# VH-VL binders against Mitochondrial import inner membrane translocase subunit tim50 (timm50): the designs that were tried, part 1

No score or structure here was measured in a lab: all are predicted.

Target 1, 142 residues: Mitochondrial import inner membrane translocase subunit tim50 (timm50), of Dictyostelium discoideum (Social amoeba) (q55c70r191to332)
Amino acid sequence: PGGKKYTLVIDIDALTEITKTSKYPTLYKRAGLDFFLDHLRKDYEIYLYFNGNIPQNKYEQLQFKIDTNGKYFTGLLYPETGIKERNQFSKKIEMLDRDPSKVIFIDAASPYDHPNVINIGKFKSNSKDKLLIELLPVLESF
Structure headers, positions and changes below count from the first letter of each chain, unless a header shows other numbers; antibody chains are not in Kabat numbers.
F, E and O are the ipSAE of ESMFold2-Fast, ESMFold2 and OpenDDE, as the mean of both directions, binder to target and target to binder. V2 is 0.75 times the mean of E and O plus 0.25 times the DockQ between their complexes.
Where letters were taken out, [cut] stands.
The coordinates of atoms that the task and the answers printed are left out; those that the model quotes come from them. Centres of patches stay.

## First folded at step 16 (VH-VL; from q01 with light chain Q89L)

Design t02
Fold by ESMFold2, fold request of step 18:
Structure t02 (fold): chain C 142 residues (1-142), chain A 121 residues (1-121), chain B 107 residues (1-107)
Amino acid sequence: as target 1 above (142 residues)
Amino acid sequence: EVQLVESGGGLVQPGGSLRLSCAASGFTFSSYNMNWVRQAPGKGLEWVSWISYSGSYTYYADSVKGRFTISRDNAKNSLSLQMNSLRDEDTAVYYCARETVDWDSYGMDVWGQGTTVTVSS
Amino acid sequence: DIQMTQSPSSVSASVGDRVTITCRASQGIYSWLAWYQQKPGKAPKFLIYAASSRQSGVPSRFSGSGSGTDFTLTISSLQPEDFATYYCLQYNRFPYTFGGGTKVEIK
């Protein structure tokens, strides 16, 4: 259960990029990320999905970099949770114990057919796109 | 000098309990994830448990889930393993090991010398 | 759980020989595999992380390779101090799992 009408599941690759071009890798946030999360947390439960190329021992470190005060994310999801099949969000999401029709997904993967998935592409740290901010009216209209 | 020192090992009967401690010195303990790893006599290494640097996340090997509890006290630079419902197969040398949280790296780079737990009737 | 199958269980080789040790994961673990060396009566020593990255202070004769499910540790020119048992460890997902170990003996 939760007290909010909708659940949002966001692939971390849609929100951040970790550069590996230096001795000291850096996490970069997509433009407007903090505003986006802070705005939506009022009406959404928000889950962060970690793709399989991130070892589990890094989850707390990454969560802290994105959500330092622990106020955005209701929980974390990852490949062993089974929420994706063949790198696509599954319609069978009983692990969340939520009404599937009330779960919205934001994915960085190549576009695919899913009624509740919004594909916004993988964030590249040299991008200045405004996709997160442009998505707010859409998410507010549900 | 960077050190980890285990203590609390000993002889215990099956079904009994034992608490292991690991005292850390020479580094910022709260910056490292911590592990317990064990090695039964004449056998290979077996990972037992892990706790994140803040203590907020813990994980266990299937063989010890529900019986063992890992914890840490970052103010006292101390790692603990509470072992309940002990079995003969828990007999081993138990090591604590620190693990870096640096991005794009991993290593249980500092290990204690181990403490021996013997479970026998 | 991810099972790690390590082979061979033991190897006997001469000083100067090339020694290759393999680990196979039961499912993909990307490159999140480490190698450890252990001498009798001692705690393990960290050698390799991320399948191929050598820890500082580890001799250049040690190298690692592989990704996905198949990984190798190579000692390019075996030295007398390399007598030890070697273990792989996958750290992609909990529970972490060690391979069964490979005992390397100098002839």
Scores: ipSAE 0.546, ipTM 0.813, lowest interface PAE 1.4, mean pLDDT 87
Fold by OpenDDE, fold request of step 18:
Structure t02 (fold): chain C 142 residues (1-142), chain A 121 residues (1-121), chain B 107 residues (1-107)
Amino acid sequence: as target 1 above (142 residues)
Amino acid sequence: EVQLVESGGGLVQPGGSLRLSCAASGFTFSSYNMNWVRQAPGKGLEWVSWISYSGSYTYYADSVKGRFTISRDNAKNSLSLQMNSLRDEDTAVYYCARETVDWDSYGMDVWGQGTTVTVSS
Amino acid sequence: DIQMTQSPSSVSASVGDRVTITCRASQGIYSWLAWYQQKPGKAPKFLIYAASSRQSGVPSRFSGSGSGTDFTLTISSLQPEDFATYYCLQYNRFPYTFGGGTKVEIK
């Protein structure tokens, strides 16, 4: 896996809030996102996951807004057409050619419990949460 | 004036190759995702290929995968479609089309006049 | 792949008629759909984004509605210049897929 210990898949809705009701969308980052990603990238292969509500033609643009220098994310992941169980961890794992035991998902909305899935909820720009800061030590302990 | 102009169409035998070009003018080409769309005689529209604004991502219709290659040169404001192993069913008018950047009104807002590709034995 | 079923394939109508064209997606595409108009020998023209705003220069008689899987293009009062072929396009996922088209013909 490129020399990284683990693969981290993060739902974009867990990291950012995107205003869709404008000509040019505004992307708000969860507090500590840059710090979070910068620290984890040394040990984690990080993928940005897009839920089905974002069209594929916008993925690169959104990735760029989060990772302008292209130093955080290894790639992009998204549900395939026809997959109804996209919220199932097993289906998400199929998106990667990696050892499932070494894949961690940070999910915005997980309807399931799995030891490799951490649900931190959807980010809202009006929140003052410290979830990423609190989560970082846990992820670094692996 | 915002404009797209296709070229490169022609007559070719099955198994042959053609390279289509699309010249963009009047806008910042490097900021826009681009498409090729084709239309066989008397038929409907068929999406062929897509390329992101930077050229980093490309997608193809199953009907052309492995045979067609989309590319762009942002410095030259040019979009290309390399078509190999051409088949009779590839006969069509080929359009290049620009996608909007507007999230509230998204679609292919600028089209070229089209260039005709005829594959015939 | 997402299949777009467009209906009807053709419709004969008169000037002043209300014309309704439907596109159904094989799966949810949210609002990532666009409608196009094409006249013979011409490139398609972008008309409407889903149920949102019409493109500049598109008459108010054209309207779009729908979300999820069912979408509708409506021409409230058909005008002579509206006789053409119309297409829907989903761009939620690749491959992009057009509907089969609807030819609006003079009755």
Scores: ipSAE 0.780, ipTM 0.902, lowest interface PAE 0.7, mean pLDDT 92
Fold by OpenDDE, look of step 16:
Structure t02 (fold): chain C 142 residues (1-142), chain A 121 residues (1-121), chain B 107 residues (1-107)
Amino acid sequence: as target 1 above (142 residues)
Amino acid sequence: EVQLVESGGGLVQPGGSLRLSCAASGFTFSSYNMNWVRQAPGKGLEWVSWISYSGSYTYYADSVKGRFTISRDNAKNSLSLQMNSLRDEDTAVYYCARETVDWDSYGMDVWGQGTTVTVSS
Amino acid sequence: DIQMTQSPSSVSASVGDRVTITCRASQGIYSWLAWYQQKPGKAPKFLIYAASSRQSGVPSRFSGSGSGTDFTLTISSLQPEDFATYYCLQYNRFPYTFGGGTKVEIK
């Protein structure tokens, strides 16, 4: 299903920073995010992964802030969609009815190394990096 | 004035159905997530169901899952709860409640006065 | 599901007393907790977000603290209008879950 070559799961913390102390949430996008997602969507099913520290009642709003036109993300994932007792990677892979060998997870804070996991660190709005742009050619080469 | 008004409560036999409605006024209804919360006589509060501002996402308590359906009509500023296969334990005052839009001050800040549902043979 | 254990179930206090109510979550819910006040025959009233942010109109004597699994609602100086039942609610994950409630009664 989907007709895409690969499946990409991306931790929201790897793509954005959300201020939790404002009356209205402010979402900061990592540099090159729109470009990154727009280019990858042609070959990838892209899922947005929400960490446990984000309440579920905010998922739609946050997804909308990132993908207003709904053109990037195929869907969203969160920890409880898998088996809680399993490691994070296993849970993430099993959340998808896809070939695990064709699933790539971009993690904000990965405590493990795995060929299917790319750790680009948690995004902070006060930091400037080109990680998404640098990663794009690699992902497009698959 | 911001307010919510529930209706549709009543007496029903076990296995019966009721449809609750919540009329919203005084605010942009389509911008707010909505809840149903119930309270059995002399008991505590129990969350029943949640629906996102757009209606795209819904969640239910296990106690009502498969029997209750939450929906909303943003054009009519209306929230609904279709209750099927009602049980004695569903007897309660049912409140509709609006969630705040604030990120750092979450809560259900607006409540209706509730509508009473009594399930009894 | 996340269970919320609220304590005490009831407390007798006098006007001017400091009242503390605790809620413990069965798992970490970060700061996604809210406190409510309910008086007999009335709908619940939103009081405080866990980060001590009070709803508009809520007196400063109400404060909230805690994160992770342990949360506290404090009434620094109980007033006559504060005798009521209080509930905590976690909204980190669905299903939302309320605490069992704490009835604050006149001593």
Scores: ipSAE 0.800, ipTM 0.916, lowest interface PAE 0.7, mean pLDDT 93
Fold by ESMFold2, fold request of step 18:
Structure t02 (fold): chain C 142 residues (1-142), chain A 121 residues (1-121), chain B 107 residues (1-107)
Amino acid sequence: as target 1 above (142 residues)
Amino acid sequence: EVQLVESGGGLVQPGGSLRLSCAASGFTFSSYNMNWVRQAPGKGLEWVSWISYSGSYTYYADSVKGRFTISRDNAKNSLSLQMNSLRDEDTAVYYCARETVDWDSYGMDVWGQGTTVTVSS
Amino acid sequence: DIQMTQSPSSVSASVGDRVTITCRASQGIYSWLAWYQQKPGKAPKFLIYAASSRQSGVPSRFSGSGSGTDFTLTISSLQPEDFATYYCLQYNRFPYTFGGGTKVEIK
């Protein structure tokens, strides 16, 4: 793959919440998001995962709101790429063309046991948790 | 007034090339995703291609992939479709269409008048 | 690619009739379906987005419904200006795909 040991795939719902309180919805970032991504991009290839309830024509706008300068994400993934089967991480990622054992998925779905999955649940914009910052030592231990 | 005006259609032989243009006015062009849609004589609508507002992402119908290239020049408010290796089945009226930017009001809300491409031996 | 099967291909109707047009997607597309109207010699006109939401200026006699794979456009009381061809479009995933169209003709 690239020149980095591991690939990180992050569900957009673990990083942000999109609210529809107006005709033009707002994207809220989880606390520490920019620091988290900027720190990890030095050692990881990072992919943003869009879940299936977001139409594909919205992907660039959402990516831009998170990564204005194009510094964080190597690419985008979505359900048809096969990252998840039956709502759980799949080792067969045909679009990514990477060794699945070296792909770490930060999942927003209900928790399940998988050695390559770190499940932190969906971010809600009324939360001020520190989970992204607390993950850094774990991700740096690989 | 929001307007889209296509040009560049014409008669061409199979295997030939044409470049279609779409001139935009009356709105902030660089804020809108754009589409090409075609309609063969007596047939239904066929989506051809899409380009994101920044130009960073493009997608194509399978029938044209590898032969057609969508592009945009946001400084000149113009959309283009380069059509290479043309075939008889590419004969159609070609429309450019603006895609709404609203989150929940999605659609191709403004269309041009169309430009006709005829591919004939 | 997501295939859209639209039916009927044509319908003959009178002013005041209720007209129902259906589209079926080959896989789930949530609610990401639009409806367009096209009159001969004209560009298509945007009617419905997100399966059921009317675009501004579209008369209330037009309504859309459905989710997943099965979608319906209903014209509750057909007017003279409604004789046209109608198309559905899925926009959940690229490539976007239109249905085959339904021509609404005068009886």
Scores: ipSAE 0.550, ipTM 0.831, lowest interface PAE 1.3, mean pLDDT 86
Fold by ESMFold2, fold request of step 18:
Structure t02 (fold): chain C 142 residues (1-142), chain A 121 residues (1-121), chain B 107 residues (1-107)
Amino acid sequence: as target 1 above (142 residues)
Amino acid sequence: EVQLVESGGGLVQPGGSLRLSCAASGFTFSSYNMNWVRQAPGKGLEWVSWISYSGSYTYYADSVKGRFTISRDNAKNSLSLQMNSLRDEDTAVYYCARETVDWDSYGMDVWGQGTTVTVSS
Amino acid sequence: DIQMTQSPSSVSASVGDRVTITCRASQGIYSWLAWYQQKPGKAPKFLIYAASSRQSGVPSRFSGSGSGTDFTLTISSLQPEDFATYYCLQYNRFPYTFGGGTKVEIK
């Protein structure tokens, strides 16, 4: 019995798309999102990463739309935390105070070949892909 | 009508403490992020602190971090600023300000009249 | 922390003049910049958000522009009621930071 074995850092653009048709933007969830996060939270600490074009004062509002009951995410990350350098994840994750070999990144940016990074691309609300569901066995296999 | 009213200002010795309050009325307080902004006599505006609508997140200017604590009570429609270890440079008019929460319209749109804090030895 | 450098510190102009005020951010802030007007003895008034979007009820002679690090507020035809001090505010990242202010005096 003890703490979580792995840390998962997920770019918000890999999980959702935000569209603006009014002053109250609509957030679309990637297929299987809630099932994905609920299954992984048992063995993973999960961090939500905000890219640089989202002002920091919006973070709680967006987190609430994804994780209404506050049960999925351990915390939030953003460019100033230093987890990414020049749009690529960095080995310098001291802000998390975690073993870097046990931190897995799910990235939405352009392809990036790194042993700890899984790039699944940006979610667009016009797609019905099953990538999150297909990723579960990989992340649970250890 | 939408209104914010600050209170709790006064004269304080260096090293002392004060608690500022901001009473909100005429709007759904728990739906708005809130700010404290101060202005020293004859000087410009300085942002002091911010608290999210739920109270779950707080941020501070470096000049006050560790000494000031922002809080809110959504049941009482009140915002507070606990100010400890006061210094002469903390002398200012302190404003509370409501921050719009609309995605496409953003800013501190409603301000109180201010309450004056004077720190002198 | 993001520094905001605002210039000029003051400007003296006549009614009808075009006045331009600038703010420069120490790092990119996209368009997450606001402008405020403050008259003596009063709380600031919200003018511009997202660098260029005018708040409802703000006269059309006020306009904002810029993105990244360089931003401007323009008053196209100065009116007597525009005597005030103007501030920019970056709100991309905490801590929020104001510019130093520009006092607009009507000759």
Scores: ipSAE 0.483, ipTM 0.800, lowest interface PAE 1.7, mean pLDDT 84

Design t02
Fold by OpenDDE, fold request of step 18:
Structure t02 (fold): chain C 142 residues (1-142), chain A 121 residues (1-121), chain B 107 residues (1-107)
Amino acid sequence: as target 1 above (142 residues)
Amino acid sequence: EVQLVESGGGLVQPGGSLRLSCAASGFTFSSYNMNWVRQAPGKGLEWVSWISYSGSYTYYADSVKGRFTISRDNAKNSLSLQMNSLRDEDTAVYYCARETVDWDSYGMDVWGQGTTVTVSS
Amino acid sequence: DIQMTQSPSSVSASVGDRVTITCRASQGIYSWLAWYQQKPGKAPKFLIYAASSRQSGVPSRFSGSGSGTDFTLTISSLQPEDFATYYCLQYNRFPYTFGGGTKVEIK
């Protein structure tokens, strides 16, 4: 099932900021994103998670802007149509046919506590944080 | 001139098959998500199927899922809809429609003239 | 699935009248909605995105408003060429869903 040791689900808002300043959106990447994804893809199946505020028809375009060569992400995840409950980790993990104990969710905002969820906050382009680089050694130690 | 032209419509018996085509011109076809939308006689608009600009992702209405297949050939600027196991309720004018790439003005901005599919014994 | 309830199904009006058409989504769709105009025997025409942008060539008498679940299309002063059927479309989630349509007829 997948061929990788672990599964990583990452909220797009944790990795990027999308601005609507123009007819065409500008996507800003969090510092170290390419390095982060390139290293983790060795041991992780990486899924890009979209919140409900982005139409499904835009997912591929945004994925392409982050992963132009299609080498980082195994697939895309998003809220199921008709789901009205809060997007909890338990519901998100059910979208994957994987061992829940080996699934990690990197979230931009977590209204709940869960041992498999790492909240690194929503990314803003004016931020100088190094959270991805700091998190990489931890994820590689598993 | 930006244009979409549907073809392939006709009369077919229930259970039969038909393949619709949509020829695109005047724009970079490979950059646009595409749709099929149909309209039964005297009825409203019904979304049928969607395909991403690369063809990697497709979606279908429940009414046609498992029977219809959307595809595209970006090299030929062509969109297709393979319709199998046709039913009387599939009788409609079928439109191909382009989605905008503008996030500030999003919709289906270019439509073909439509092609008529009639399913009848 | 997201259901789009459009009202009224038909309206009789005169030239110069103000016409308002409403679409209600069964769940929040933010602003991912578009309005279309269709005349008999013709393909639909893209009019307005949500509450902001009219397509090129669309008269200023057409306006859109709303967000979340309730949306409206307004024709401030109906003209002879505006007699047609209008549809809303949500494209927030698949399947895409159209409203049932509103036929604007001459009184």
Scores: ipSAE 0.816, ipTM 0.918, lowest interface PAE 0.6, mean pLDDT 93

